VHH binders against Fibroin light chain (FIBL). Designs and how they scored, part 9

Target 1, 244 residues: Fibroin light chain (FIBL), of Bombyx mori (Silk moth) (p21828)
Amino acid sequence: SVTINQYSDNEIPRDIDDGKASSVISRAWDYVDDTDKSIAILNVQEILKDMASQGDYASQASAVAQTAGIIAHLSAGIPGDACAAANVINSYTDGVRSGNFAGFRQSLGPFFGHVGQNLNLINQLVINPGQLRYSVGPALGCAGGGRIYDFEAAWDAILASSDSSFLNEEYCIVKRLYNSRNSQSNNIAAYITAHLLPPVAQVFHQSAGSITDLLRGVGNGNDATGLVANAQRYIAQAASQVHV
Below, E stands for the ipSAE of ESMFold2; O stands for the ipSAE of OpenDDE; V2 stands for 0.75 times the mean of E and O plus 0.25 times the DockQ between their complexes.

## First folded at step 3 (VHH)

Design s02 (framework vhh_nb_b201; at its last look DockQ between E and O 0.01; V2 from the best seeds 0.00; counts 0 for: pae E 12.9 > 2, grease 26.4 > 24.2, SAP .741 > .668, placed apart)
Fold by ESMFold2, look of step 6:
Structure s02 (fold): chain B 244 residues (1-244), chain A 124 residues (1-124)
Amino acid sequence: as target 1 above (244 residues)
Amino acid sequence: QVQLQESGGGLVQAGGSLRLSCAASGFTFSSNAMGWYRQAPGKEREFVATIYSGGSTYYADSVKGRFTISRDNAKNTVYLQMNSLKPEDTAVYYCAKWPDSYAEYLTSYAFDIWGQGTQVTVSS
């Protein structure tokens, strides 16, 4: 049984750091105020928490990678664009449609470079929280700021690669973000979609341990500069091995 | 170094057509997504069209159905066929490439990944 203090009715203590994916992402999310999130983003947060609580590594790795990407995007005071995400999505779906994946392979460097820059923003939540409001997220400049991509073709490939019930629910929520007129929602839709493309998801599957270490360091209030560098290195190494 | 050279601009009557070309060098053209952007005097540069290495194309709503982007990988050239031109299409048109490295991504706002532009003027 749990006793709730009446005078702290809405206050819930932080999850204890037990090293598991669910506590790690929960503690990392504590650094992002709910006022910075739409209802749809909060719903994604709940799906990711449920995925992180599953017994299989793939679900845990996916939850960790998506959490890192979303928190990083929400951390900048002036949001960047989703152009690197849209480009990798369109390059991939173009490859599926045409049989030519050269453009997709080329898109991986800029995309994972963008991911790496965003990991630095996560560390800033701890070491420079007051300065984040003045930071500018990375922006590439492209078609519609990253709002123009083949969402349905991408999700057809994502859903075909897995029988996960979480992905079906996530598709519905991310489609709502994609169809929003709000640029933050659109950017997060592109980011999640790009993270879940099968060959991209494999990179995060292979690098999730280093991303977990980073989120754990941040969740514990530590300067994670070395953990950011380590995660960037593992992501770059895994990305170099992508074959399609 | 990356070089992009636009050509084919000019003066045209409303309802007319033009075809822009962009000759590219200094990168692996056949693997890169290419785009067209435009800037009218006193306005922000705006997206027009993009074409991916496998041939998929995307257009701004304002030009969809009237403009066609295409590429010739053998000639390292991107084209923009512009039909049913309107006075509001008057602008300098720029060819651009997507960044293809982490370092280039960090500096992608520089004009050195854009051509010098070609003027299109559509008279009423």
Scores: ipSAE 0.230, ipTM 0.634, lowest interface PAE 5.0, mean pLDDT 83
Fold by ESMFold2-Fast, scan of step 3:
Structure s02 (fold): chain B 244 residues (1-244), chain A 124 residues (1-124)
Amino acid sequence: as target 1 above (244 residues)
Amino acid sequence: QVQLQESGGGLVQAGGSLRLSCAASGFTFSSNAMGWYRQAPGKEREFVATIYSGGSTYYADSVKGRFTISRDNAKNTVYLQMNSLKPEDTAVYYCAKWPDSYAEYLTSYAFDIWGQGTQVTVSS
């Protein structure tokens, strides 16, 4: 996120009754302007065009990862979205099987238009007070997606699969926020970590052969959350390099 | 104060056309993505179309080729041109803008909706 590097310890709430967690999140989001949101949607449109013109699995695997990343970014923390990433990927899987991607394309429109308000899903996207763990599966409404992530394990996975120079800066900021945490700071740091720095399965973005296994596993939550995690990492890296 | 005011709805026969308008105020219109949603009786609110700050557009499959979204930044207005209307298009149409903050995004719909909506009724 372009906002993560501008997050300081002094801006993180240190008192539960302060009620500043929302204002800190709001201020961080204010640096992600409408251009970044528009770029994400334009990238989905471009990926759909590329999928229509290319028939090899490596290109399709890349398109799935990028699409899932954009979807994960747009649906992150939106209450009422039940397994949105898995639904889109299931439509994509049907397209691969049938040779017709109309259903996949149609699934993106309703997804972007999802409505509903369920504040309980927001709480599932934060690290529990006093815990260095979170689950992204329930926030996406996915059955069986309750994978537990540790900060260190998540960072090690990302380091193994990403540009080191970018991640060193991100690591320092997030680690400092985590080390200085209290219950409200945990909410901010947890949300940033859950959405931007989840564990990544390298095999899915580096191997065209793994696309069959990825798509076959969609629907049980575990592979869907792994795909979302990979995509969130990709979109976070892209966002951090777009200075607005 | 963010305000969105929809207009242009009405009763029309199948095959007819309507142009909806949404006048916006209280935010930097030219920097915000705008969209249209609709809600038919007894159904969930559904996405119709969006136009981004850069001018790119995206449409629901059910309206693609029939509806056109556009904007006029000088007038702070977004439009929805609806052609070849069908009875299935009968709904209250709502204008929406992208959330200005992550907190708003977390506590509401993907698009913020502040208008009262405009009724579109298509008779067969």
Scores: ipSAE 0.000, ipTM 0.121, lowest interface PAE 17.6, mean pLDDT 49
Fold by OpenDDE, look of step 8:
Structure s02 (fold): chain B 244 residues (1-244), chain A 124 residues (1-124)
Amino acid sequence: as target 1 above (244 residues)
Amino acid sequence: QVQLQESGGGLVQAGGSLRLSCAASGFTFSSNAMGWYRQAPGKEREFVATIYSGGSTYYADSVKGRFTISRDNAKNTVYLQMNSLKPEDTAVYYCAKWPDSYAEYLTSYAFDIWGQGTQVTVSS
């Protein structure tokens, strides 16, 4: 079992403009050129904006955390792979089937380390956008590039963990991304899927405040190097508290 | 050298309030998240609250709705407003600073720097 700690509903940091999580997310997405977004990604963006507009913190936190991860993947001109995400997904679904989560526990370090490093890319959107166009996303070089993972079993677990209508919508869109056979789309699909695994979702929920600060900083056009570091630390901290 | 000094603890009746302060020095306060922990007799130290550099906050379920963490960057001080106190809140309360680097954090598994603590006693 995993102990879930939640922020207060009023603990999402206020935007300089209107204090809304949805605005923070919207401004962050503005750094990603619409011409570089697939229809599926645009749909995900809208879903997350809607999710962020909800009154409950869980929805807002999830939306903010997902947004940050997706933007990070979209920031690099050349896609990396989804190896870390695939591994955490497969090890989780194996855990669900077998009752043994040892492999899952071992997969968390590499995954969240990777997530942390990717947050740097978000900051690069502000401080060095020109170089991102030619940058290569993070890659571990696993077989299949991280496409080989138990997609359906993962989402069964995800959907079983929550009655949120947004997750149903996300499932449909993420499935499209997964089926697109495009590297970037697959990476995003795997990333979202991994993010939404119950224990992983808890980690991002717990660290959502720091991620929100990061997105706000970026949205305001500020150098967010320090905010990236903070988000990394709290993601790691939350990850260390996962008990399965 | 990083220094954290807690104050404001004391004896209070159940239902009462206290405000703790933590004066920080030896690092760039405004760029660091700060937090509070507590340790009751015979129990492990437990997380209470965190305030991020950008002002976002996070609370343990046990104190949510009753405690409020805040900060004053001009004074390099973090605060913990404790309302509706309960006997189970009795503990030594510690101010905490998080590691400065992501790599160090990953290797140490959330090693925190904290002060000497301040005693909070809630009587029934």
Scores: ipSAE 0.022, ipTM 0.436, lowest interface PAE 3.3, mean pLDDT 86
ESMFold2, look of step 4: ipSAE 0.005; ipTM 0.204
ESMFold2 (binder alone), look of step 4: mean pLDDT 80; pTM 0.808
OpenDDE, look of step 4: ipSAE 0.020; ipTM 0.446
ESMFold2 (binder alone), look of step 6: mean pLDDT 80; pTM 0.811
OpenDDE, look of step 6: ipSAE 0.012; ipTM 0.296
ESMFold2, look of step 8: ipSAE 0.005; ipTM 0.186
ESMFold2 (binder alone), look of step 8: mean pLDDT 80; pTM 0.808

Design s03 (framework vhh_nb_b201)
Fold by ESMFold2-Fast, scan of step 3:
Structure s03 (fold): chain B 244 residues (1-244), chain A 124 residues (1-124)
Amino acid sequence: as target 1 above (244 residues)
Amino acid sequence: QVQLQESGGGLVQAGGSLRLSCAASGFTFSSYAMGWYRQAPGKEREFVATISSGGSTYYADSVKGRFTISRDNAKNTVYLQMNSLKPEDTAVYYCAKWPDSWSEYLDSGAFDIWGQGTQVTVSS
């Protein structure tokens, strides 16, 4: 029952730069069970294989978007198109909101290229996160200005995998701060990670489970319709909270 | 000086319950996130549960639905209620505190571990 109106810019940390934010984001990864991390990475490989061979993107759209959420949080440690994963998440949520998935389908090529080119590195970072957590480098971002990640993509991934009403108020506050666009914009990633660390870890955990359940359904001949519908429902709920 | 004192461990049969307590001193308890970790013999330390200063909770998949983390700010105590215990839950359980500063958080790898731990043994 905390109201958005009770927050102010002075209550949000402003002393963390993008390099420090990168290590803080990596810390969220440490709360995810290693089994879930391994499952998520194996599912990325299987999704890419199945979609490339079958050409049926729609059947795995939700699982791809969930996986992109995980990859987006690792983008600071991965060379290439830092926005590829974020664009998949944003275009998927736009598709759910509008009923038009053309943009989502267009985002898949760059995303598959980005993941495929970096699959060995992504797997290594999952196995040995210490290389990422203690590494500092140039800030990467999809919204420009040297930011670690696209705020909307990261937040949509969190909301898609969370049923907590508490997060909605923090989202609106951070979104307002993000939209003010100034020299303090790099503090947003640090704020999200510091104050939402457990929910961010929950996103990875929930995404791994959802992807596993979806692939189990389709791979083993079970009906995956309910799993896809549930994933879409969570995405729609997240979209509703942003654009009510 | 920050101090964390765990208690409530012991020997229980599979399917049983235990409630762990962690008494905290030396800092403003209500302002910090608290957590529980465990370490089984020959294994690395594993995250179990956390509770934020605002009361938000998060659990490891292996304990979700069976364990409940809670806090009592008036008593400066964090609790872990463990139900439906399994032999796989056998470990030393450690109470942990969020780092004192933003800089300390960025430099560390996890929550601070200040307690000595309490042994939980679940017989099959």
Scores: ipSAE 0.000, ipTM 0.121, lowest interface PAE 17.9, mean pLDDT 54

Design s04 (framework vhh_nb_b201)
Fold by ESMFold2-Fast, scan of step 3:
Formats: structure tokens, C-alpha cells, sequence
Structure s04 (fold): chain B 244 residues (1-244), chain A 124 residues (1-124)
């Protein structure tokens, strides 16, 4: 279980920074009363869209490495040859352990190709309890399989990509607002936008240099050690969330 | 050709249990995720549970903690153990296979439906 400071309704932020709420808050707000899957799914969609927007090889590699937990969670249990996302995770792990990233590089094209080709599917997902149109399997290149997820599974995938201590605190606050949305619904959308996405962006920026150096064959001991620890942590954390 | 055959439905009192089976043929069963859907009279078909090739399971909120999905790759069979049944669980239950392609996914809204379904009726 997680222990956090208890926020009173008066202490929860009620305003949104200019330009940050945008489409994410708008869509999440529309679903607050219908399903508790909506917010987590919309945030996973935004992370996948951000990944798909990466045009250069180094940025693509960095995005994958820092979202390894999310990708591993969504593709867990599917063989790499049946799922481009699983192949990326397996190849990344092999690269980290061996110091040879050739296989990882080769896995990126097919994966990002599937994500890019299926952006319309991700954008058109209808979030409705019991409807499988919230699955991202095809976008991840998992033709023979995929994951169906709810609010808990999607949130666990997000947690795996960042500082778990920080996100556990934010998760509890968001879940509390979600459970009491009738009285606190005005605050929930603002909280999600303010607290969910920035940790993911922070992790991405912190690792870009190390990943780039390793791909160039430069990689010093400090960078290699940090990358190995980070990849292992994200993958292990994602695996631990499967039966939460 | 892909074939899915459901069995195990029937009449049961509230609080009771049933185990559904789905025998699959016509494809390499171990390579696909499998799932269960249900449809009550006058309602849309809804997702119940899924199990991946690797054994990871996911459930609809309405059945979480009460239903358990499992598979036996040697028998090409997927199961749904239903415990603590409620009148609201009354429906025709369908077995489904994950689609092979993006086009099939869009057409099927997630899973292929090849089975005839099995009726579950829970009395109050």
C-alpha cells in the first residue's frame, strides 16, 4: 500500500497553467462520470503520440529506453517475433546487457512504422467500459496478440516509466479525486495535466545523452551503468504490476 | 478454418459457480490472445476477460475478483471460471480470438467472434 499526505479539497489545485490542459483535460473531463478507464487511456495515448512524433533515430531510441516499462507492460507475454513492441524491449535488454545495440537499432523501424501507421486508430479509440476499441495491440505491432487494459493497468504502465515515488504520490491523489469525482471533479482534470506528463518528459531528457553516446559507441562507464540500472528497473517494475 | 466452440453454460442460483470452456481449431492456438465477451438481452456485447499468449490476464471491472480466465495450450482450450454469480451476469457468453490484421481488428472491434455462444442464466 502507499502512504501519502492527505490533501483537503481546499489544498488541491483548482487552476490550470496556460496551454497545458489542452486536448488531454478536455477529453478526460468528458469521461469523468462514465468510466474510470478514460483518463489513464488518454494519457497512455498521449505518451504513444509523443513517441510517434520523434523523427530522428537518437530521439526514437531515447523515447523507447525511457518508456521501456510502458512498452514492456503493454506487450508482456507476447513473443518478440509476434509483436514489434516486445521485440524492441527484448532487443533493448539484450543491448544493455551485451553492450551491442545492433539488434535494438534494427527493431526500431518496424515498431515506429506500426505506431505511425496506426495513429488514426489511437486517435479514434472510443473509451467505453467493455469495448475493446481501447486496445493498442495493432499500433504496437502485435498482430497475434495484445493487451486489454483498464485504469489500473494503464496507470501502472505510466508509473513504470518514471520516478515511482513521485508518481505513487500523484497516483493516490488522482485516484482519490477519481473516487470522489462528484465533489472533486472540477480538480481532477487540472491535477492530471499538471502532474502526470511532466515526470515522463523529465525522464526522457535526463537519458537522451547517455543513450546517444552508447549508440555512437562512445559510452563511458557512468553512462552505461546508469542506462543498465534504469532499463532493468523499468522492466522489473512493469512486470511487477501485471497482477496488481 | 478458424472454429471456436463454447460449452459449460446453464442455469445457476445467485452465489453459484460455472466453468465455461472454449475449444479452438484451425489456427496455431498458442500464438494468439484469447478472450470472453458476453451479451445480455437488449444490451450491447461487452468485454469480460482476456488472456495473452504468455498468460497475462485482464478483466472487466464488473467481473474482477469473481471470474478467472485460464488456458491450456496442449488442449487448445480457454476457460472462464465464474464464481459468486449475480443475476446481472445473465447473458450469452462468446469466445473470441485476437485478429490477425489491422483490418480485422477494426471490423471486429478487437476480437474475432467465431463461436456460437453459451447461455448463462443466474436466478435471484
Amino acid sequence: as target 1 above (244 residues)
Amino acid sequence: QVQLQESGGGLVQAGGSLRLSCAASGFTFSDYAMGWYRQAPGKEREFVATITYGGSTYYADSVKGRFTISRDNAKNTVYLQMNSLKPEDTAVYYCAKWPDSYAEFLESRGFDYWGQGTQVTVSS
Scores: ipSAE 0.000, ipTM 0.119, lowest interface PAE 18.8, mean pLDDT 57

Design s05 (framework vhh_nb_b201)
Fold by ESMFold2-Fast, scan of step 3:
Structure s05 (fold): chain B 244 residues (1-244), chain A 124 residues (1-124)
Amino acid sequence: as target 1 above (244 residues)
Amino acid sequence: QVQLQESGGGLVQAGGSLRLSCAASGSIFSSNAMGWYRQAPGKEREFVATITSGGSTYYADSVKGRFTISRDNAKNTVYLQMNSLKPEDTAVYYCARWPESYQDYLNSYGFDYWGQGTQVTVSS
């Protein structure tokens, strides 16, 4: 599928090489980290309705993109029509590419319904970003056509054997990797979740600094080609420390 | 409030098979990752397998190739098919619902155990 934010061969969300879609997702995470933005999120319906009625999208394009991205992520895992948020984001990016926002306007009705039905939960999640559900599949993919990213289950498997104080930092780093627009970073995150569970969880607290530095480097765009080998080496070292 | 009920355990000879079931109630089953854990006497709890809401599966190295986890969202049930059982697989098996957020995990310091567990005994 050519739809923006569709999944790779590894069933991991990856941004198509499209700066606008990637920018929306990146800025959405910045907003999530700022709990004072809760009032702006709750007003998303009014912002989008106003934009649709004006027909002048250019002057407010970035605000619309940011708001749609934020609400899509905050709606992840909420029961109901999860495709509504994904459709708004995808229709918006299509509108930017084509100069025709009719599809974007058409997507707003179902989206407003979804937001309206879930306002209380969305508000709670915005106030407490650490309580976000991590299923991106419902936000970025649709039932029957989209693939579901299994980040929440993979991360929870890591957490099951690990110290909570250590994982506060790791949680933030993995969340950044999950939000990455770099396909190599997404592939590294997939490698960590698919191949290092649950052994990685067993040794995390014994090698926190090394693993954290590795993940932080990947998140900042460092060369990922050696990182898989380095991660395996760090785990072997940590296992030696745990068992001696 | 979520509740989980395990069944299907029993006594089996080495090389045999068992199928465990876990029925969920009180929550939206299809939105949650589900898993199986086990605990042998005098041992710590051990991860066995997990299945995501989308159907992706992860297994402990000790059971890969022998155990298969699956789910039926219409019946709010998760299954664990256990083949080629070994005496080392003897344990109480628990069905678990994974926390919905990292903060929920921090508060529970793990996952929710709402089941009573089911005993699996593998004779030599």
Scores: ipSAE 0.000, ipTM 0.113, lowest interface PAE 16.2, mean pLDDT 50

Design s06 (framework vhh_nb_b201)
Fold by ESMFold2-Fast, scan of step 3:
Structure s06 (fold): chain B 244 residues (1-244), chain A 124 residues (1-124)
Amino acid sequence: as target 1 above (244 residues)
Amino acid sequence: QVQLQESGGGLVQAGGSLRLSCAASGFTFSSYAMGWYRQAPGKEREFVATITSGGSTYYADSVKGRFTISRDNAKNTVYLQMNSLKPEDTAVYYCAKWPDSYEELIESGAFDYWGQGTQVTVSS
């Protein structure tokens, strides 16, 4: 199956800069499949609203361009929603220019209805964006024996080692945490991913020393205890917001 | 105060079955991975099976297809169903909890917080 090295560092980007955010949004879309489509759309929504609110003209222009690209790409896979998608893009552009996002908010219901969205979750996102941690985070970079792995490469290796339905569900939750611009959520995603590298089946078939080698690449014990507690809390929170 | 208490061991003939139980207390059971290890006389402790807090299971090659690990979070208990037992399965079986820190796991090379063990003897 897959040969990979374990994580050798715990340097996870803590913050995303203005220029990097738009490229990370495009990258995140490239590996999100239909099972995570609703979560990806909600993440994009928060990022764009957050970027627009910062007042930097260049960041607003970049956000508009990335939003148009991502929504157009998403709508290509959604039959019957071309008009709704166009309305979201147009309303968002108007919101950026005017500072008034009421029209943008109103355009979301018809568009997201097609993808089976939870309307309460969408309303929560637009009303209280600061309470939600769903946005695209920086690329998850980790070194395994001196090699850097992207989030998607690491999870491809994990999934290749197992056909477990639980691991697929875990992947969806971790992808959501990874896509958050919240640096703590990104760290939690990195922690969970590192604990599953090398491939799950291979790690747990080995001696206790192999499990020790896996964890040696993550970080020191004092910080790890806090990360475990936070990971469980954030996983529970992410799970509570998963749509039907 | 973490406490792990194993039960269900005994003497059984080759080809037979046993079900081990481990009752846990003193920590938030549902938040931790739990495992089973075994130690035969004069041998080092050997991994048998583990179950994560989310329910994923992993087995040593020597027991795969014969043993099944499961948990009941409402009862704070982890189980090991052992089928098609062989004389080579004779050992003291220990229940173990995931360590609270990476330093503890790295230092020990194994799960922390072991139970007292339960003897399994398989006759030929």
Scores: ipSAE 0.000, ipTM 0.092, lowest interface PAE 20.3, mean pLDDT 51

Design s07 (framework vhh_nb_b201)
Fold by ESMFold2-Fast, scan of step 3:
Structure s07 (fold): chain B 244 residues (1-244), chain A 122 residues (1-122)
Amino acid sequence: as target 1 above (244 residues)
Amino acid sequence: QVQLQESGGGLVQAGGSLRLSCAASGFTFSNYAMGWYRQAPGKEREFVATIYSGGSTYYADSVKGRFTISRDNAKNTVYLQMNSLKPEDTAVYYCAKWPDSFQEYLTSFDYWGQGTQVTVSS
């Protein structure tokens, strides 16, 4: 059986280099019922065991980011959890760029607290992938109506992690969808953005590649009418491929 | 018939404080997470803070340590206490009804308030 002491900000390591990712995650899981924590810990620990078996810090930090990416994807349509997940992902990428992971550590408590409150629904999404719809809020959605938190920061991370082959036109297409008065277009833009985030894209590399190719096709004069329909298919397909 | 009404905005000098209120109606307030957002001139709408039905909170990095979100379920009201205000906090502040769960998001309509203007002068 798994037992976790009550969460305290002082229990999160000052430097993520000081410990294993699984230890940091275990300490962050004090917000929720013990049953929900046990289920979440078993799932997260299995993922970390598989991803960070090498034992090096970079692999452990990557495994944490990938776990956050999976949960962010599954939390599409849960604005509070999506915000917390986006903050973990953005804080991780900022840490890689700056060499300072203090913000990443600070993001873990709120993230696991908020996600833990919705663990049953996240598990239900894994069981019933068909729950995802084009109108569902994205992993980066932080408000009702499909409003996006840190859209520019997310795209800075996408572009920084991409080859030079990713075109300005592709960003412009998603930005136009994001700025649309249509909530469907806004939600699709946010979902595409979340799917291309480096940690999420690493887990869903096949779907991310297809989305990038689709955007490039639209930018080259292809009709955008198929974009929404194809995005809906990618959303459903990505959900069916998740093993959490 | 979901309605959100913000109030409490105004002009304040840098370093000052304001308390925003959002009165909610048309839904079971205590069952929903509530949030605050802001939009500065020429910028996208930015997340500020959220409070879940259970009382847990989450803040944008730009406001941590300065702003406090709270709620009064008996009054169906969410508050944003803004301390140590800076000129860059100048924006229209919006209240939003958030679903507490993915299931509620799928079945409920999202709603925004009309906003309240906050202007911070140096």
Scores: ipSAE 0.000, ipTM 0.139, lowest interface PAE 16.4, mean pLDDT 55

Design s09 (framework vhh_nb_b201)
Fold by ESMFold2-Fast, scan of step 3:
Structure s09 (fold): chain B 244 residues (1-244), chain A 124 residues (1-124)
Amino acid sequence: as target 1 above (244 residues)
Amino acid sequence: QVQLQESGGGLVQAGGSLRLSCAASGRTFSSYAMGWYRQAPGKEREFVATITSGGSTYYADSVKGRFTISRDNAKNTVYLQMNSLKPEDTAVYYCAAYPDSFDEYLSTRGYDYWGQGTQVTVSS
């Protein structure tokens, strides 16, 4: 069976402002117990607001909010399966690793309108394939049907891969929430980890990139120029058909 | 709210053709993307084809070159023309509708709609 830890469609953050790094957290926390909610929200929001207020952190906070919004948006309104959103992300990371983006293009079929409309957000997505597969797929219950999400290993891997000391307090807070006996608190912790952790860790090490920039990296290192060009043409085609 | 109803399924011999229709009711058909999915006995539901509100089409590799998706907004209907059918195409075929833009997603809260399905059986 597939274990899915996701919000219903009405829980998805839909108003994403570049200056609102905490918008995803604020909406997610609406489903958390009052006892833990105030402490967890105060500390997590202060961390995110501090990031937004420190100059260079403003662009990182924007990238975090946009990436979380893309994942949240793709997780909603999916015909028949929340795993389709995780499949788009996993197919993209598989394309980066294999140099074959046919699967990525196929995975966009059910979401063509959503993906196209959010092309600007997608172009700002900076991902680490290993971390994304680990944090998003298992957290959403879509890695191997029935696979159990490994919360602590995901956070430990992220913290080890970057100088992310500013996330240590956030990790402790979310870990308390994850270990709560309340299933909503547990689900919120998993959701936050899936939507926030990878982009925060990734952006800390690099300027906000795009899918195009990541694909160029593959082309430059693996002589995959034709595959990069094909992926870029597909993305451009999607953008040209987006309704306003 | 959008409601979907499939028709056109049936029994056909390998190498034959069938045309599936999906009639939609509701006010926003022309702003929705439409898709076809299928589920064979004992297997998971899989993607077959989609068409955006703007008319762009995407197909699963297993049906590419054999199936054609199209839509008629005046009739609120989406079609799947299936040619060169194979026994492995035997499945229940489902029609789906989903928001085709961020603005439509915001107005509908991202809800998707499914039909009840229509059986396609391809004999060898």
Scores: ipSAE 0.000, ipTM 0.129, lowest interface PAE 18.3, mean pLDDT 51

Design s10 (framework vhh_nb_b201)
Fold by ESMFold2-Fast, scan of step 3:
Structure s10 (fold): chain B 244 residues (1-244), chain A 124 residues (1-124)
Amino acid sequence: as target 1 above (244 residues)
Amino acid sequence: QVQLQESGGGLVQAGGSLRLSCAASGFTVSSNYMGWYRQAPGKEREFVATIYSGGSTYYADSVKGRFTISRDNAKNTVYLQMNSLKPEDTAVYYCARGPDSWEAYLRSGAFDIWGQGTQVTVSS
């Protein structure tokens, strides 16, 4: 287990153009990098590295929220504190609603520490999703989206479905699992879009404005639309690298 | 006033059987996701089995084919039938309630209500 000190709003630079990365996000990366990784998880990590190198805190926070959402969908059965991924998502949505991101910042270290320590198990779940049927119970709340039996049905359906169009915009890990199988079901594609993707999409879209407001300088406002678009572009680029 | 209480543990010879009960109060088991976990001395808590509101069940590899989770909605109770017990099944067994919706998940995360535990000892 990893402990990260609480960060104040004074520690977040207001000029996102200066190329400075958040210390919290940098610490989170160190824990993920010290492990074996599947190709899908490596692609998600590359998105985080690319965003940090550009000093865009709004995009970095949104990318972290998206990564947390993706990992939550795969976190069923991961040993340790079952709610690490859920805590990141909950703290982030709470931050958007309250304007206070201290809790979100505190949640990043334990989350990525947990991911790093258990990446071999996460890799097994990514490349062999059948294991999720028997591991979902330990982390029900951290599996994400809808009722837990619907989530399990959705994983079976991804493996059985031939429709991939809903995966074009994001979710490298889901795309990787889907591309490994031949399948057929429009209802399941609709379910995944409605129940597995919206939590990440909602957090991402809701957070962009609030985080951008925290980064605005006097006489030099940040463009929330541009920051969101930039983050989505990196996610889309990484996702496209998983396709044949 | 929401709580879970386990019972039915005890000492049994290898190859024997035990049936654990988990009585719920302050909520209905038919509307929630319920699970069984165990913890052996000096080890971390391990998943055993779960049953969802819709009735589907899932098991840890170590107990598949030997253990069966079920519920009685009228009695508001969840059961764990343990057959072909092995010495390595010796542990304190816990019952837990999980979230049943995305709203609950965002609010509370994973399991938020745990029972006190019941000891199972399997001799060889």
Scores: ipSAE 0.000, ipTM 0.112, lowest interface PAE 19.0, mean pLDDT 50

